# Designs tried in a protein design chat: VHH binders against RCC1 domain-containing protein 1 (RCCD1). Part 3

Target 1, 376 residues: RCC1 domain-containing protein 1 (RCCD1), of Homo sapiens (Human) (a6ned2)
Amino acid sequence: MAEERPGAWFGFGFCGFGQELGSGRGRQVHSPSPLRAGVDICRVSASWSYTAFVTRGGRLELSGSASGAAGRCKDAWASEGLLAVLRAGPGPEALLQVWAAESALRGEPLWAQNVVPEAEGEDDPAGEAQAGRLPLLPCARAYVSPRAPFYRPLAPELRARQLELGAEHALLLDAAGQVFSWGGGRHGQLGHGTLEAELEPRLLEALQGLVMAEVAAGGWHSVCVSETGDIYIWGWNESGQLALPTRNLAEDGETVAREATELNEDGSQVKRTGGAEDGAPAPFIAVQPFPALLDLPMGSDAVKASCGSRHTAVVTRTGELYTWGWGKYGQLGHEDTTSLDRPRRVEYFVDKQLQVKAVTCGPWNTYVYAVEKGKS

## First folded at step 5 (VHH; from g06 with S31D)

Design m1
Fold by ESMFold2, look of step 7:
Structure m1 (fold): chain B 376 residues (1-376), chain A 124 residues (1-124)
Amino acid sequence: as target 1 above (376 residues)
Amino acid sequence: EVKLVESGGGLVQPGGSLRLSCAASGRTFSDYAMGWYRQTPGKQRDLVADISSSGSTKYGDSVKGRFTISRDNTKNTVYLQMNSLKPEDTAVYYCAADFSDYRLPWTSDEYDYWGQGTQVTVSS
């Protein structure tokens, strides 16, 4: 019979503030490297300059520009200026704390409030390394924001299941598999076919009839994954983070270009440069304001996604990891600093006979949980 | 594509002041982190000042308290106010831009766009 071995976390990409990302001590790690062996980590939340690690036993540890540790931690969410921590209180309620990142876990938090806890362990599958809910609170009636007011109520009829924050926008997945977005939209990251901002959650009508299982928000792009394993992606693509053709990667040869801008039927901006072999302009997409279907190589089904500021990572049903987008810190995990406008499998895990179970991206790095394949 | 054009360089005496400007031609100027770097012959570019898309600033150690970076998103321009200039401030000053707020001031090769540079000379 096939047997599952204990898993490990791996990291790659930017680590220039000393955040743990494997054995690299410089500014970058270009290939996945194991970290924190023997520690039962259930949540990794990474910002640009520091990473928060939460163990299943409730220990929170910070690595990078912020350091320190705390106990009784149920969940943590890191942003560059703010660390949110959900802790067990002395009574039946949980305590949500919001810390300035520079003084995280020292002195007094910027804000703290008791919140209604969710029943422990009943929805947390055994063996899953990544089971966090912040910025969405356990009650699903509010989320934490990096800007005051830190506690942001959500309408109960939204029935939120997942919430992800990008640099300027929010994505919410509801219990029925519908997706809502709001916030800044000037890079098309809201997915409504316009570049207008939205102050309140707005349903993505283009995804009606589809049941989504995951959402992910990057700097200025958005991803969701359907229950059937299809990827929908939209927003900014100047670095190839949508896996759509981009000018920056199409122009590696420094060709002279006559730039033109036009709009597709879906409202995306298409720009053309001078042609190459056939004389036709080479089309590329700078902004995709409407969800686009993305196929992985060989038709692989996706189950999880995570986004950094300018890159995207996806885990397949068979435990493979694909990455694409801006890669100059090595955050794509391909043993180089090449940027890509197409999905590429991270071969390290295949070569090591590992199945990827979870991925979480910081702005410029990638953390991955993987387990050994069963005996074959 | 973002085009960056520096101006305001020149010759100045020690203790003097100078204001550099960098005009950007992009539609989404407010989305850029912007910075000033300087280079003397034979040396790497050094960080002078950096300002994020949200207005957060960082300064190189040698210019803290003397230089101020600011931005005017309505004019698509970033400025460097240089006060109390010293002969060691003599260099070519470059404007740089990037589409994110990652702000890595110890390496200049992480910025997406660079200007052609403007010469600042502080006489002895």
Scores: ipSAE 0.006, ipTM 0.348, lowest interface PAE 10.0, mean pLDDT 81
Fold by ESMFold2 at other seeds, look of step 7:
Structure m1 (fold): chain B 376 residues (1-376), chain A 124 residues (1-124)
Amino acid sequence: as target 1 above (376 residues)
Amino acid sequence: EVKLVESGGGLVQPGGSLRLSCAASGRTFSDYAMGWYRQTPGKQRDLVADISSSGSTKYGDSVKGRFTISRDNTKNTVYLQMNSLKPEDTAVYYCAADFSDYRLPWTSDEYDYWGQGTQVTVSS
């Protein structure tokens, strides 16, 4: 057993319903704060009013507008109206429960079903396999929905590996690295070049030939990350959550530009909006209905992404965290409430010599797992 | 982009009525929570009424029973019917909009869009 580096969860952003984001009190936390000292959290799932924490020992705890605790939990997924919980059963099957959020873990669930897990640990050289990540069920043949019917089958040909739900849409990553989307499309969040809804999973043709490794769904925007570390992003941008120029932020001087890479002939930095012509400002983008390639500063490679309702977070291969979009409650982690239409590194983790390993966004907040850097 | 334009303000006698309108432009007006707020000089904006995208309403304590908020999604318009007006209702009235799942029920500082305001004056 190799010695593991110490790690901790951190939280920031909105907490006005009393949800824990760290040691802070009040309605919002602007700088990352450590969560729950001495608790080994392995899953965080947040809605806008409550957060579910699952520990490695199988304890589920709720914080915020919902409270309660339960044991033998393998996974949890929080939405505003529903909490899905995957629990260990007495036999080899797991128990999937769906609870009304206001009465979660009290009385009877709205719905429950035994599910057959995948073969755990048999083909994993590390000796442990996870049952999967809700809302995708462990069998990868269905997912849990926040609206009835709660159990939603998936065609077996999809071979789902990951599934993420936004406010009105779904993203599915298959075993071959292809991305499908369906649901509501009225903000361009499906990525097919139209604003039309899709009843059934539809392949994103614009990404054909690329192998994607991660998907993330926000309120009305979508992100995926390729195996080579490229970020593709589409959907709603009224708050800058796509890191594309938006009128609201341009009037505040926060429009995306080639700031760090643009120089005058004397070597001075220049500030300008992105150009559509030689030196002309690009038009503002409220909706991007096609996947757009997004470059991080310094050409960093992305490995993980997560989206809140109106913000985006990305973890790089070297353990840095970048955030952008709506920041009114400090959910970007920059010690202020400024919104951004360009990626900005969260300096807290760099300053503390921490490597970010995971990020999960609630609608208005951000949770981050980070470990101490190895000495180099 | 959402643009909000208020109309219907003016001068009325105590006990009178006014109907405010807020015309909203945007692709997805039916998805917005809409609200009316009012402000007197030297004070913060106060909630008057709001209406969610699903039609749920909330009113400030001082106007409950006298004011009614409604919306017409086919005209992209939200209305505030103000009855039994009092001098204390004198203020600039603002229309506000946000996606319904992103507003806080008790604060106006999370609304994305605000109109320019329309003056309501209640004077004998």
Scores: ipSAE 0.000, ipTM 0.286, lowest interface PAE 13.0, mean pLDDT 80

## First folded at step 7 (VHH)

Design q1 (from g10 with R27F)
Fold by ESMFold2 at other seeds, fold request of step 16:
Structure q1 (fold): chain B 376 residues (1-376), chain A 124 residues (1-124)
Amino acid sequence: as target 1 above (376 residues)
Amino acid sequence: EVKLVESGGGLVQPGGSLRLSCAASGFTFSDYAMGWYRQTPGKQRDLVADISSSGSTKYGDSVKGRFTISRDNTKNTVYLQMNSLKPEDTAVYYCAAEFSDYGLPWTEDEYDYWGQGTQVTVSS
């Protein structure tokens, strides 16, 4: 039995390599535009120069600096140098392949390995699987890295259920809703209160007692969403990607260009740009090395998050999309190229009576799945 | 405070050479793309050269082969070596900086930080 698919994917932001983002002409799209009408896409994975689309029928298509296609694809994960593809084989095992991005899926992969199928368990009562689980492998005992060795084992005790890779760091969500981070930390993106790197997964102690449902990793920042809809965010804020005050977004001359630097007790760096009416410098935050609670404008509950290199997108329980951070390529979806240090609702979806269900950010762009209101 | 200070401008005869420097402070220099733009009175700024954090370069068509951009991360300085100068190279040259995760900025309005400029005059 088949039914009409009421939803569509939309794209906006940078498309300077011909990535499909709606109308797709020029280097950027400032307003959400529908793409691939009538195609049942279950995974979008975007890198800077290209985007991978996976359909429910198992077709993988690349758009942008790479344009190849392949069949029997269960999942794909794009990084700028490398494309990871999980393919169904004739037997019970899946085949994990790593391709040079420029190969367009021609010739031989750089590396390939058979992987065990996903373990289902007895406490899996609903068929709601998250489309596209890479870079975490189906067994949840390893992940694929864009740098050799491509296969990275995870300690079984971690009990991973989600893993996201930023530019220099990793976030892992375990089965109990705890968050671990590792990798580069020089921009506070690990969330441990220091700027030190971590070679191995380290528990975020600041989130103890909270149950997280989602993680997202950006260029140098990190986000998680609790099961009750609260947003915690940390890392680099030079472009406003944390929705905390930043110097970069006051460059239009409304603030006096004076900087004051101080450290909070948790190690975050607080700086001030002049421009306050009382003559005191306005505070701004360049680095937030501990998770900070972020409230959406109307107290809305978040359910999903995604990060680009310097922007953040969040989907609310009621199907609204909020974006903030770097907007110079239109990746915030507000019909302009304005960057923001505060969450702003993307009005296009409200105006079109659409309910946002999913978001995935590439480094400089944003892809969104939305359905007509009254449908689910 | 982000600060970009250009130096090395001046008057030079056609066919001569000049080296511009831009000293940067207030950010982690090795993480930023750096660029040189120039502006002739009454015209928009034009790209001269960009260099990414990884050392990849891009040049404006009119200067390709004559100008070389380089960077020294130990001195937080970007350079522009200008050879075979022509009168049409006369302009104010501006240093620019922008955080770059990937590639170089595509247009000048993508740069957040600018210096005050240094005058280059090529005249016989």
Scores: ipSAE 0.014, ipTM 0.460, lowest interface PAE 6.7, mean pLDDT 83
Fold by ESMFold2, fold request of step 16:
Structure q1 (fold): chain B 376 residues (1-376), chain A 124 residues (1-124)
Amino acid sequence: as target 1 above (376 residues)
Amino acid sequence: EVKLVESGGGLVQPGGSLRLSCAASGFTFSDYAMGWYRQTPGKQRDLVADISSSGSTKYGDSVKGRFTISRDNTKNTVYLQMNSLKPEDTAVYYCAAEFSDYGLPWTEDEYDYWGQGTQVTVSS
């Protein structure tokens, strides 16, 4: 008498191009809305203007500024101008296709290449986990880029397990739980303590000794989650996407106030501050070039993270969803268009007795998979 | 640290021309959409023009064909060239900025940074 836990996908945020996000009216969805009832979706990948949905049966469907469908799809990854699709071929190879978004799945792709896992048999594709890992290719020796050349080799010594692309940077999680970054660094998104770009993958020395389980890359910020549930976050904070005090909210006296200790040579915590007193401006952080430890309310442990251009979403071990950052399209899921520089639980899922299992952010929207909470 | 400073306003006769400039600092200018809005006494601010980080433009209906927005990323400056000015163009003109790497904002509420405004008066 095993209990089945039905699940559904939910969407919120920007949908002004007709993306399936519950968009019957308007250009924005401010509260989580169920989508595609009864469809067994295993991958959602969203850009600003369109969203790709992949089912377990291998159907790919596009919604928004691009439309179309295709079969035998193993994975898809959407960027604004380009759609990458991994399809099953007649032989042992998979076919990687790159499509211009406006003509996606119609006519000919811009580029296509057969891709083969290294050492057949030894790398026999694992289940859905490896199939859902674009932009990292199944061989883990390359990734797909939204800009030519589309096929980007990785040194085999990196032993990549996960790779995420931000707007100008990349994060790589290796098999040992170490994190590498490269690309543009002008907003501190590489996490090396400088704003310099890196042409090659560079190890995050500040995280050495910690074992990371998850990485996420936003437009210009970065997140990783340790195996013990700790969140490390760095990069751009102009919109509060790091859950650190931001100038806009700090000047209005609306910044988060949390207890903290003075920073000392022994690494004590930073003091909590409020709004302006006696005309002095409240402190804020525009850029965080080193990984910063972030605590969720009530000390909740994180298990998953995803980033949009200027917002962050985290799933806890108990199935709660927290969001923060830029919220003007409703992508934070709080029934408003308020931006936040602190984590806030999305109450919709708690109120509906749902446990969140996965989150994926487009640049300006959020997609969530949740299941009914089991009862005993 | 973010600053938007408008200049180039003033008094001009109907049918004349004027060019507004907005100098920006405190952010990576090439990553931002820039816009011009105007406000007349007793009314809400209205879109005049905006321009994305990639150069795509949008204009308000009343200025289309007469005004041109442009940007110079090497000078961190956005411009509004105003031709064939009419008395109804009299307003305070505000520069605005919002991060964008894909397209244009849909409403003024999406702009987070605003300048102090420059007065444009069209009269004979």
Scores: ipSAE 0.000, ipTM 0.361, lowest interface PAE 11.4, mean pLDDT 81
Fold by ESMFold2, look of step 9:
Structure q1 (fold): chain B 376 residues (1-376), chain A 124 residues (1-124)
Amino acid sequence: as target 1 above (376 residues)
Amino acid sequence: EVKLVESGGGLVQPGGSLRLSCAASGFTFSDYAMGWYRQTPGKQRDLVADISSSGSTKYGDSVKGRFTISRDNTKNTVYLQMNSLKPEDTAVYYCAAEFSDYGLPWTEDEYDYWGQGTQVTVSS
């Protein structure tokens, strides 16, 4: 009776460069809006000023500050200065192209290289659908960086399955479900209990013994989701992007607060504010340098996560979407521009009887794939 | 404690110059975008200038070419050099700070921290 349900993509948040989120009317969309009716989009990759859409048929199309289209596109990854495109050629090799965003798909790429799909001697499971998505290359032995050198090799023993880039750091999920991080750590986004940078991938020992299924990197925060649906989150929290108490909910609004830094036993920094009319300062967490377990309302299990620069989105096993963090462009999808330090369900999808299946965040916006619920 | 302290305001004749300073503390200054906004009585705050953590600048239309924003990360200070001042520049000038990730903030409601303001008066 119930077969494949038709789905649609929705967008909300910043669109001030004409990105398809309801473009042509303003700089922001505060409630989910459907986009590109009838197009079978399989990848959305969003930057600050433009978004790349890839269809299942291999068409790449850009929306926003960049425009253009290309065929035979296997994958695309957008950053503000750089567009990476993986294209099929006439032979077995794929072509990785790196474009300056301002002139994407026009003239000559900044750099291009043929890449071999997989080494013959690898015995990795062929059934893993996650391996090889940009910025991780299909060989799982390198990734694309937004800054030269664009091709960055990875040690073979890492056996990468997924790789996500934040503004200054990287997260890698390996075939065994272990998580590695490296890059800048000044906001605790590496999850090792220090604020020091790491030049090479370093295993998150705090997650040893757990099997992770997903990673997501925000501007300066990090998320992973276990195979059992638990969320672990760490890094910067000045905007509530970790769903831990923030300064703005510990104060009476715009009051400038005095604070004292304190460390919990897990190494997280606790700060307190004074001058609140309720008579007592409330604690808040500015930086969480170790993974912290996050419970969703009603005990829901997470299956997917995505992060923007200062917000977080999570999809549950039952198709709900929760968002939190900085929301001043409307990227939380709650019909307002408020910021939150607690997960809140995006009611639009519930009200429309839609099941959310995927989410991908740009720095300041959110794209969501949802399908109609089957009749009961 | 996050604190932004403006200085350098005052009375100046039309065509004159002033230099505003904003000393910042309580956060990692090099990670933050800094901005100057101004407010005249009965109006909302208007963008004067902002500067990203990497040094990229943006100016309001009415001050472009006359004002220059700069920052000194070693002194945790942002400056506004104001040249060719006009009576229309009379306002309270506010320093603002916001974490700078991608791009510059678009509107004043994107800045988390604000100073108390310093008065600039351009009159004869």
Scores: ipSAE 0.006, ipTM 0.356, lowest interface PAE 9.6, mean pLDDT 82

